# VH-VL binders against LON peptidase N-terminal domain and RING finger protein 1 (LONRF1): the designs that were tried, part 7

Target 1, 211 residues: LON peptidase N-terminal domain and RING finger protein 1 (LONRF1), of Homo sapiens (Human) (q17rb8r558to768)
Amino acid sequence: TAELSHLTKNVPIFVCTMAYPTVPCPLHVFEPRYRLMIRRSIQTGTKQFGMCVSDTQNSFADYGCMLQIRNVHFLPDGRSVVDTVGGKRFRVLKRGMKDGYCTADIEYLEDVKVENEDEIKNLRELHDLVYSQACSWFQNLRDRFRSQILQHFGSMPEREENLQAAPNGPAWCWWLLAVLPVDPRYQLSVLSMKSLKERLTKIQHILTYFS

## First folded at step 14 (VH-VL; from k_h28k with heavy chain S53N)

Design m_h23n
Fold by ESMFold2, look of step 15:
Structure m_h23n (fold): chain C 211 residues (1-211), chain A 123 residues (1-123), chain B 107 residues (1-107)
Amino acid sequence: as target 1 above (211 residues)
Amino acid sequence: EVQLVESGGDLVQPGGSLRLSCAASGFTFSSYSMHWVRQAPGKGLEWVSFISNSGSNKYYADSVKGRFTISRDNAKKSLYLQMTSLRAEDTAVYYCAREGYVPGDRTEWFDPWGQGTLVTVSS
Amino acid sequence: EIVMTQSPATLSVSPGERATLSCRASQSVSSNLAWYQQKPGQAPRRLIYGASTRATGIPARFSGSGSGTEFTLTISSLQSEDFAIYYCQQYNYWPLTFGGGTKVEIK
């Protein structure tokens, strides 16, 4: 949650990398078009833009994540350092252009909450199993790789008591996807999922493939 | 299980107005984009209008733009089509349709469809 | 606007035979193509999405193929309940557009 930042029309899109809810996304911006885009976002008070990976047919993927601007630093070498964090996930409805940068009409994606008591119990059991599997994977990494991940992404978020409190589900899931060397198509598929059960099941499959 | 039930179809004169409703049940209505699709008697299918899950984005076929307004009430699980300045060519069965869900891919296909409501525009 | 052209307009086929329905897009729609079946007095029923993915509950005799501009729906062993009108629909571009339909009727 960002209740006053509900952009859905002509949303500015940075076409670069995969972003995930809650995950920091530091950017080095040198292109005039993206500097303009970011300046406008700050000036208008929205302080947000969408992030999508490139696509050969459509310029950028059909799914993405909003980035919330936390800080902007201008460097002497002509770059700008933009400190962002992932927010809401979205689906691209229609594509556009403004002053050299891409735009999109979007719809936001949220998890569908499970209400059935038995299903909630099963979901918690699955969650706890996959979380343990993720922790084991991380602890078994060579020290050099673990240190690089900690430096860049921080530690794995703590498990959450209410699995369905956040609209995007547990933060640790997104942290893990950001860290894992998974093909963009799989990442995009998980980003677009509206079911925590689906997400956990896919993560479990990925972790089993990778102890 | 998943159901869409249209209502409000009627006989109306050219230039008239009509409001169609669609009641949804058996799924989380607020999580899905919705569409209207029409079929003139003895003719094929024509996409009419789109509304995003929150209602924040709306698209229309050129044939109805400026005359039809799509809306939704997520609390009531209801989709609406307000039609004005009706013409003979608007005579059709109007279907309410739920947009699909497929992780990672485009979803602008329809499942399920309602049974439709007939709008007749006749002088 | 993407024009979807279906051929033939009418296809006469004997029960147990193969039916092949064609759908052509005026420009590439990638694999963003769906197929629907419509029987008299009924709403359309989704058969195929993503050009080739069979919807849950749709019999295996229905298969879709193609990409880009050329698409095919095949009914491998036509059953009595398969006599209907079939529509293709692209969802790569706004506005969403349907083909004109192919009526499959008993020979």
Scores: ipSAE 0.817, ipTM 0.913, lowest interface PAE 1.0, mean pLDDT 92
Fold by ESMFold2, look of step 17:
Structure m_h23n (fold): chain C 211 residues (1-211), chain A 123 residues (1-123), chain B 107 residues (1-107)
Amino acid sequence: as target 1 above (211 residues)
Amino acid sequence: EVQLVESGGDLVQPGGSLRLSCAASGFTFSSYSMHWVRQAPGKGLEWVSFISNSGSNKYYADSVKGRFTISRDNAKKSLYLQMTSLRAEDTAVYYCAREGYVPGDRTEWFDPWGQGTLVTVSS
Amino acid sequence: EIVMTQSPATLSVSPGERATLSCRASQSVSSNLAWYQQKPGQAPRRLIYGASTRATGIPARFSGSGSGTEFTLTISSLQSEDFAIYYCQQYNYWPLTFGGGTKVEIK
C-alpha cells in the first residue's frame, strides 16, 4: 500500500560509491553484511537499498541515491554481482545499524518546478546551452576517453522534451556527472540540489573547467 | 513572500487537548521538512517536533513524546500539532518553522519562523 | 541530548562597540551550528548557519566562528537595532537543542 511503496524508515544503506538517478550501478558483493542486506531486500519484495559514499566523521554521507535491484548473479569465487540502476535521491535524517550494515531514516528529494512562463523560457534556454556544451565536450574528447565512457556508461542520453517531467530532472545531467571526474564535495552538492537551474549552472561551471 | 501563520492557541485546563495549525504560503510546502518550536514566557527556545517533507518521518522532544502528534497536509499547505494531556509546563508561544535548504550540507536550521500562537495551560 | 551553554547570560555594550557571544556544546557538533536573534514580541531571525555562513540579508557586522564544541558570534560595531537576545542551536544530533540565550543590552 502507500507505506510499502515509499521506503523512508530504517532503509538499508550500502556504503560504497556515489550513485545517480537513471545511472546503472553494478556491484560486486563479498561482505556477509551486504549479502544479508541484499537477500533481505529481495525477500521482502522491496528490491531497493540506498547507496551512500563513506564519510570520515560519520559512517556515511548525508545524501544518497536509492538503487533498484534488476538482477543478482552468484559467481564461483564467492562474489555476488548485483545489477542495479539509480532511482530517487534522498537526504539522511537519522542513522542506524542492523546486523552489521547501516540503515537510515530518509526523505526523498525532488526538483521544485518553476511555474512562471518567463522562468520556464529562461530555464529552457539555459538547458539547451548547457546540453550543447556537454555534447560539444563529448564529441571533442580524444578517442580513448570517449571509448572508455561508452564502454562503462553508455552513450549520453538524448535531451528530454519536458525538462521538468521527471522528479530528478533530465537524465543526461546525471550521466554527465557520473562520467566526469568531479570533486567529491561537488558530487554531494549536485546530488542534493532541488533546482534544475542550480544543477545546470553547476554543470556549466564544471564543463568550462574541463574545456 | 514566504509566510507561516500559526493559529489555534488558547487557554486550556491541565489534562486538556488543543490542536495548532500553521498555514504556509510563498513556497513549495511539500518540498520542505517542518518543525514546531516553543518558548515559555520569559524563557528560551525549545525544539518540539519534526516532520519530513512527505510526512513519513516524525520526531519529538522527550518532554512531549506520547502526548503531541505532528502532522501535515501537503495539498492544503498546512502543518498541525495535536496536543493532549497538557501540563502547566506546556504553556508557551508555539512557532511553526521551515527547515533550511543548503545543497550538500545539514539543513536542520529554521528559516522562516511564524509569529507564533500562545498556548496557556492553567486552571 | 547535546547541552548548549551560552555565556554570558547578559552582555552590556555601548553602541558602536564590539560584542562577543560564546556558545559551548557538550560534545562536538562539527560546524552544524546556527545563530538566531530575537527582539521583544518577535519571532527569532536566523543570522548564521554552518557556524560561520551569514544568512542572506544579514549585515556584515555579524560574523560567526568556531567548530566542534566552541563557537562565537561577533557583532563588530553594535547598532541600536542589535539589542536583542541571541540563541545558538546545534543541528548535528537529534534532538535539536538551543542554548539558553545571551541578552545584549545597552550599557
Scores: ipSAE 0.786, ipTM 0.902, lowest interface PAE 1.1, mean pLDDT 92

## First folded at step 15 (VH-VL)

Design n_26t (from m_h23n with heavy chain S56T)
Fold by ESMFold2 at other seeds, look of step 16:
Structure n_26t (fold): chain C 211 residues (1-211), chain A 123 residues (1-123), chain B 107 residues (1-107)
Amino acid sequence: as target 1 above (211 residues)
Amino acid sequence: EVQLVESGGDLVQPGGSLRLSCAASGFTFSSYSMHWVRQAPGKGLEWVSFISNSGTNKYYADSVKGRFTISRDNAKKSLYLQMTSLRAEDTAVYYCAREGYVPGDRTEWFDPWGQGTLVTVSS
Amino acid sequence: EIVMTQSPATLSVSPGERATLSCRASQSVSSNLAWYQQKPGQAPRRLIYGASTRATGIPARFSGSGSGTEFTLTISSLQSEDFAIYYCQQYNYWPLTFGGGTKVEIK
């Protein structure tokens, strides 16, 4: 049970795109190595694997997100459609390979909770401001772009009553990162942040750039 | 403010055992990977061991593999190094070190360090 | 294992002058290189990480440069408190490794 819920050694890594906590990540899998990796994840019962973007220096980035397998549909032409959703964020400790696919030892990342009363108040104020900016940006998008986002990613998650309840912070932040057309370096930086304040500040800067 | 305090250094005979402790304060201990680094008298620094934030991944220098065991207790904000089969060349000041934090980059540099605890292995 | 070679072993410098310390890696460590200062009887202190990023609270006279296999720590206008041993450390590969140190002394 611990092995199935707390995978941190030789974690299978799919090297493809950015994934974020709570965000759907549908995959079309055709390469034999990744078909094998996914089959193993299902057969062993773990039903998850890591997702990292590629990196020229280290083959894949130092940070990623676990994907939880929801459904797998096999197609007659040999492809598989894999329905996943983002889970825990992680940092890569050590890289490896198994049967043609990448693996990693990892450590999971969680937000550090703010305890100071004044800091909590400031965090709430920043959150409400940036959330409002995000809503305004989304509502002011051209109809075609808004429709494409809704079809692929769904609606923006509702604001949460307790900003610090979830280990990864508010889900709407990750939804927004997934739909914004930002440079991968900024995406990786935000993915790796352990401070909600840092994440909100970066998101605000990104939204201001688009205004 | 952020502080690491080692203890448990002592004089031991070759082949003996010793357990070092490191008490952490002033930061969220469970959010950081931790290390042991040692320095023989009059010599340079040598990395000894690593433990991930949750404690599930542990790495060791070849010179200590099979003899030393790193562990942590996140509830007690404490890091440990269990040493066995001690040798003269293990004589050193042992430092507890917190791993860094930088969004998006590698973090295996050390800040802060404890003040160290002396282990002497002598016949 | 990555061997880190520091030179010179000892550097004699007058106060107010520039000190230049070298660190060479046996293979590329990208920019995953840190510098530490250690005074007698004290724990090391972090100066630089990422080859060139000065740590918070470190005076501007300390600067780092380099990438790959060749790295430099420069101390402009040396102060009396800067006389110490300086170590480089790579963190691109396990095991983590340090250079042998450069002792900066009063000339």
Scores: ipSAE 0.843, ipTM 0.921, lowest interface PAE 0.9, mean pLDDT 92
Fold by ESMFold2, look of step 16:
Formats: sequence, C-alpha cells, structure tokens
Structure n_26t (fold): chain C 211 residues (1-211), chain A 123 residues (1-123), chain B 107 residues (1-107)
Amino acid sequence: as target 1 above (211 residues)
Amino acid sequence: EVQLVESGGDLVQPGGSLRLSCAASGFTFSSYSMHWVRQAPGKGLEWVSFISNSGTNKYYADSVKGRFTISRDNAKKSLYLQMTSLRAEDTAVYYCAREGYVPGDRTEWFDPWGQGTLVTVSS
Amino acid sequence: EIVMTQSPATLSVSPGERATLSCRASQSVSSNLAWYQQKPGQAPRRLIYGASTRATGIPARFSGSGSGTEFTLTISSLQSEDFAIYYCQQYNYWPLTFGGGTKVEIK
C-alpha cells in the first residue's frame, strides 16, 4: 500500500546499526517488516528511511542518519540486498509504529557555519592537524586491518578545500567514525554535533586513545 | 548576543483572537527548534507549543490544541503564535523560548527566554 | 502527561546556609530534567540541564542530582541573589511539563 511521504513526519526507521552522512551502508534484509518498509519507500518514491541503533530506554536512539536507497534486489527466498548511502543526520522528536516497524517524527541537523575570520583560521589549523593525525593512525594500522577497511568502506575521502561547504562538514570525518572501533554512545554524540570544531576535537580525542 | 523579543500581547475579550510575534537575533534561527511557554499571573510555568527547526513538526499542549497555531518564518527570523477562541484561563505572560543544544542527549530545555508579552482575556 | 511535583512549596533559609529542593516525576524521565531560577518580573533562567550539568556561567554553588523519578537541586551557600522561585522541567516525554515551583525566601 502507498505510504504518504513525510520527510520529517512518521519517517520509517530501520533499527540496526550506526549510519553516517556520505558513508555506504549495505544491508542484508530478511525480516518481513523491514522488507515491507523498504518496498513502500520505493513504491512511494521517497527511496529513503532512517537508520538508528537500538536503545535500552527506548526502542531506538535519539539520533540517526537517513539512508538513501541506491539499489534493491528482492530475492526469491525472501531476503533483500539493499545498497544505501548516508544522507542527512536527524534528531528524533516523537516515536511511533507502523505495521511492525518503527517510525519517528524528526528534525534534520546540519553544521552551523563559523563566520569570524580568526575562528575560521583556527578551524582550518585544527582540521589540518586532526586530518594528519587520522592519516598517521590509518598508516600505523596492521596491514590486514587497513586492507579490510579499504575493502569494506573504501579509501579515506580527500581533504576538502572549503571545510564548511557541505552541511555535514568534511566527508573524511564520517568515514573515520564509520571505521573506528568506538562505543555507539560516543558515536551518537559526534553524529549529533552541529559544530565542525566540536567534531574535530572529539575525533582528535579518539585518535589520542588509539595512539 | 542571543535575543528573543516578543510582541503582540494585548487585552482581548473572550472568544477573541490575537497573534503573538517573537523576533530572534544573534544566532542561526533556522538551526533551532522553538517553543512558547506561558505563566498565568502568580502561577507556575506551562509549556504551550513547539515547532521544529524547519517548521514541519508542531506540538501543542492539550489546553490549547485546536485553538492555537504555532508558525515560523526562517527568512525573517520570526516565531508566531496565532491564538483563537481565547478564554479567561489563557490570561498569562507568554514567553518565546529557544530549544537547547547538547550533543548526544535530548535538548528540549529552554535557553534563552524572551522577556514575555502579557495577554489578558477579559470582558 | 508527566506530573512534576516540587517540594517544599516554600523554603525559608538564611543567607550562607544550604538549600535543598526536591522534584519528583510521576514516571521515569531518565536524566532529562532541567532546573530554572525565576526572580520577580524576570524571565526564567536555566541553571541545570541533564539533571546534573550546570549551564555556562552558573556559579558552582548550584548543583543538581538524581535520575529516574527523584531529583534534587542544592544551593550550597545561599547568596542574596538566590532568593527566587525554582522550577524543574522534564523533557523526556511530550508534552513538556514543569513542577509547581519552590519559592526560596529569606528566613
């Protein structure tokens, strides 16, 4: 049945893993409720659903990331293979349920741009320092772990000339969070940040723990 | 400096209508959810309404549902409350409030508040 | 709707003494609890969010504690500017709700 698309109301939520802007999120879907949810997203033309991790206090976390459907294969045995990529980050306002799957009213998050020239200079300095630290961390990984990351997630995105051009900030930050073995609660904190400075500072802190 | 300035409070008869405005400055208005909170004379605080940053989600207290409509104009950095079918119990100071920001946690606390605008409903 | 109950309604204390204000929720609100101070003729001012996190610029004499259904605001050494009404507010569920307030007044 056709589901009226509300980009911020009653958004279908897949409760599974952490997703990030620009990062591919391939899914192997076998549960009937999620197969229905994905089919509806395609049928209505929205081609999107939210991804959230589970939560002990609620059915799912207060923050998540929209996944944009790129390709779906519905297999005869009832499984679906779904290629997605992360889009906009969101905050959960109110939770709901539809035909066995979760839904949410949401608001989208994006970075607030820094306009002060001195603050922009400091931001670029911090960015370049943390990017260098991330590159060093990646090069110091054992070769098999680095190869697994490259195979599953691809290469680290190149640094960007304009740090504040994208609403979610530099893509390499999200790639790094996707590959880092950190606690989901910490990942949710970074996902929810509206400041590139905050995000870079937290990434630097994480990289220090792994050094 | 972050500022919220309410206007439009007035004396209105029961059953009347009134539109409140809130002018925002000193922050990226479109990045924040906004609220109205009221306080009857000599009484406590009562949450009235919520509007999401894009304006696509709106919630209301049961006491005002169907009578009040919240809206925003992000280009004008303005928040509004259209009140209809006003009652004596709607008499209050109405505050415009910005929703909070804290990474990873819920944010439905208020900072800053405007100074408020008084609505009096009496004949 | 979550009912927030504050006690006492009025607390009479002398300057320099400690004040302890209580806030109880009708069901668990986790740590999604804020505290506000309101002086006569002024808008409320946020003191605490997340049950225990002090807002920027709030003096260290203010502290919050608790989770679930029981919460406390403590003012360790009352100053003259602290005589005001204090409200708790839960933000775990819609609609958002406030307690009835505790007036802290000079003994």
Scores: ipSAE 0.835, ipTM 0.917, lowest interface PAE 0.9, mean pLDDT 92

Design n_gn (from g_py with heavy chain S53N)
Fold by ESMFold2 at other seeds, look of step 18:
Structure n_gn (fold): chain C 211 residues (1-211), chain A 123 residues (1-123), chain B 107 residues (1-107)
Amino acid sequence: as target 1 above (211 residues)
Amino acid sequence: EVQLVESGGDLVQPGGSLRLSCAASGFTFSSYSMNWVRQAPGKGLEWVSFISNSGSNIYYADSVKGRFTISRDNAKKSLYLQMTSLRAEDTAVYYCAREGYVPGGRTEWFDPWGQGTLVTVSS
Amino acid sequence: EIVMTQSPATLSVSPGERATLSCRASQSVSSNLAWYQQKPGQAPRRLIYGASTRATGIPARFSGSGSGTEFTLTISSLQSEDFAIYYCQQYNYWPLTFGGGTKVEIK
């Protein structure tokens, strides 16, 4: 059978950190429950699991990002080194548990595309302004911080010719959110947004705060 | 602007079947989870069923589980409720309701509602 | 399932005066609480979500408060169009559940 790319029921959830579409999320996994979870995802051929941050009211947040497994090394000392990259964003519908790790029923999120010509023009103008602000912020970082970002995340992705081609919008937006020192609640809000305009507007407010 | 229009309500005998439809317009239907909510005459509101945006997750109230089937057709912007083994207590106005939207929050509140379609189950 | 209890069942208030409606959950629903207005022969109209967030287009005289198990809808200066039945609804747990309603009527 083909690789199962659209898991929506009882999806295994790694409860740890914020993940974003297109952004690498390297993991060092020590806990037997998560090592089991990852082994199962490989054995079933799905090669995916959800990533959610913890939540004080629930065991994990209402929004997350699927991680696609690129490589896994199961080490003799009990660690697992898992090389992943962010895929589709999702909303949690219902929570569950399996063999010590969390699961969820989910729905995937995609941006709603803008079709009106005037709105597309306004979106392009906003995008170009915010992209310029992001570039300026990155160039004005102290060398220590810039080096750390480059080492861990790489350079900011190139701007994209078609802003609405990808279902999650431009990759540079997610890269920027991954490197910015913002509150997890604000990060979750942006992760959940269904429009590029909303996302760009919030990114602009964040960048203005740091200017 | 945003509009939900129900149809298919009728008078039916106990044990009968009906199929309700809801036509959606004015929004990207495939981006929203949808619900059916009912109200018996002179009574309060009762949630009936939920279907996720893609249709991949479905939940039912215990009172209708096994008898009702929710479905959607995103290409036709339509929501359906197939009702079987109808009982007198299923008599109600049935509302089609769109799930809410708020960044970062839970969204299982309803806006908008359709005007409803009346189902009467009587001997 | 979560039982939502509204009080009072009927509230008699004069136009221009303040109305206070209560909604109690059988266990904590955090802030995942919505309020609806319904007039005879009409579909419910969403007023408040997230316990306290007024929906777009809803007049400022409607306000919501509370969290956990106790919630309040306040109408600060009743207008003629506000005489209706009001329902609360929790969305923290499946199944989704509504309160029994509070009828607000002219005193």
Scores: ipSAE 0.830, ipTM 0.914, lowest interface PAE 0.9, mean pLDDT 92
Fold by ESMFold2, look of step 18:
Structure n_gn (fold): chain C 211 residues (1-211), chain A 123 residues (1-123), chain B 107 residues (1-107)
Amino acid sequence: as target 1 above (211 residues)
Amino acid sequence: EVQLVESGGDLVQPGGSLRLSCAASGFTFSSYSMNWVRQAPGKGLEWVSFISNSGSNIYYADSVKGRFTISRDNAKKSLYLQMTSLRAEDTAVYYCAREGYVPGGRTEWFDPWGQGTLVTVSS
Amino acid sequence: EIVMTQSPATLSVSPGERATLSCRASQSVSSNLAWYQQKPGQAPRRLIYGASTRATGIPARFSGSGSGTEFTLTISSLQSEDFAIYYCQQYNYWPLTFGGGTKVEIK
């Protein structure tokens, strides 16, 4: 299963919505092509597929997120109920097609670690400031909207003491991007970033305009 | 600060083999896809090969497929091109090139380039 | 494979004048087009990516425009260091392909 967890060639692509690392992405799958795709991922043991939004020029966006299948239930009426969570982010290298669904060769993305002591200190300061802004925004939501977010996305992840421990950076950043009503092009830009500093800066900008 | 330094260019006979190296410094090598691009003397640029950041995806120009092998060692921050069955038309300066970075966009443009290493295939 | 055609092959321009270089693709490459400058005995230097975005450190006299199949590089006031060969490159499709180059030389 270890070898299969590093899928990078002819990766099956579900073209639907934006997915983010660590964020649940529950799916109701009706289309025969995607039912086939998901059944294959179970049968082969990979239990994952890529998620990308559609693109007007290409069939799907140049960036996406792998979804890990946690549970799947095939219904008699032809639907599949699929419980997934976001894993690794990726860039699309080359597009393909298999039995009606899209495929891609991909490369995975990770944050570049900052090693300079002054830069680490500045990154921590920025992180703590933006995290506080995000908490304030969430606490100031009306109960209806907060409840809706909690139901569909769960609670905001707690801050992480080691900002650079996870390859995708802090989980709370991705949770926040998943719940904020931002432009799809902006979402793709942030998904593709290799810099926690740039991601935090963009989040700060968004939160400031919502205040 | 960011540097790419090619080495291993030489004069070889047709049918011969040669291994090119590219040493990278000043950036996180394992985060970038890498390319070889060549330029025959007095001629234009030709893309030769691509390798993804982890090394898991590799593409070749048709002119070199089956004869050249690209590889990388992320621990050593090094890119390689193993060339075999060399032909006169492979005579060129070979450049190591890092793929670009721009959030949200395609990145298959080149920045930076190394200084190049000359391969001459002649009797 | 996408054929990139640059014109003219040679452009003779007086120092301080404007130079306009053309690059055409055999199929639409959207805005996935880069420009490079190459001086004798040197590696290429990136100028423009995304058809119109100047790379960091590139002087404002360089500008790119176009999308789809037709692209231009404009140098608004040629400096002595700008006399070089310029290449366009598409990165919309594999294999990646370059134009044949435009040599910008002193008139």
Scores: ipSAE 0.825, ipTM 0.913, lowest interface PAE 1.0, mean pLDDT 91

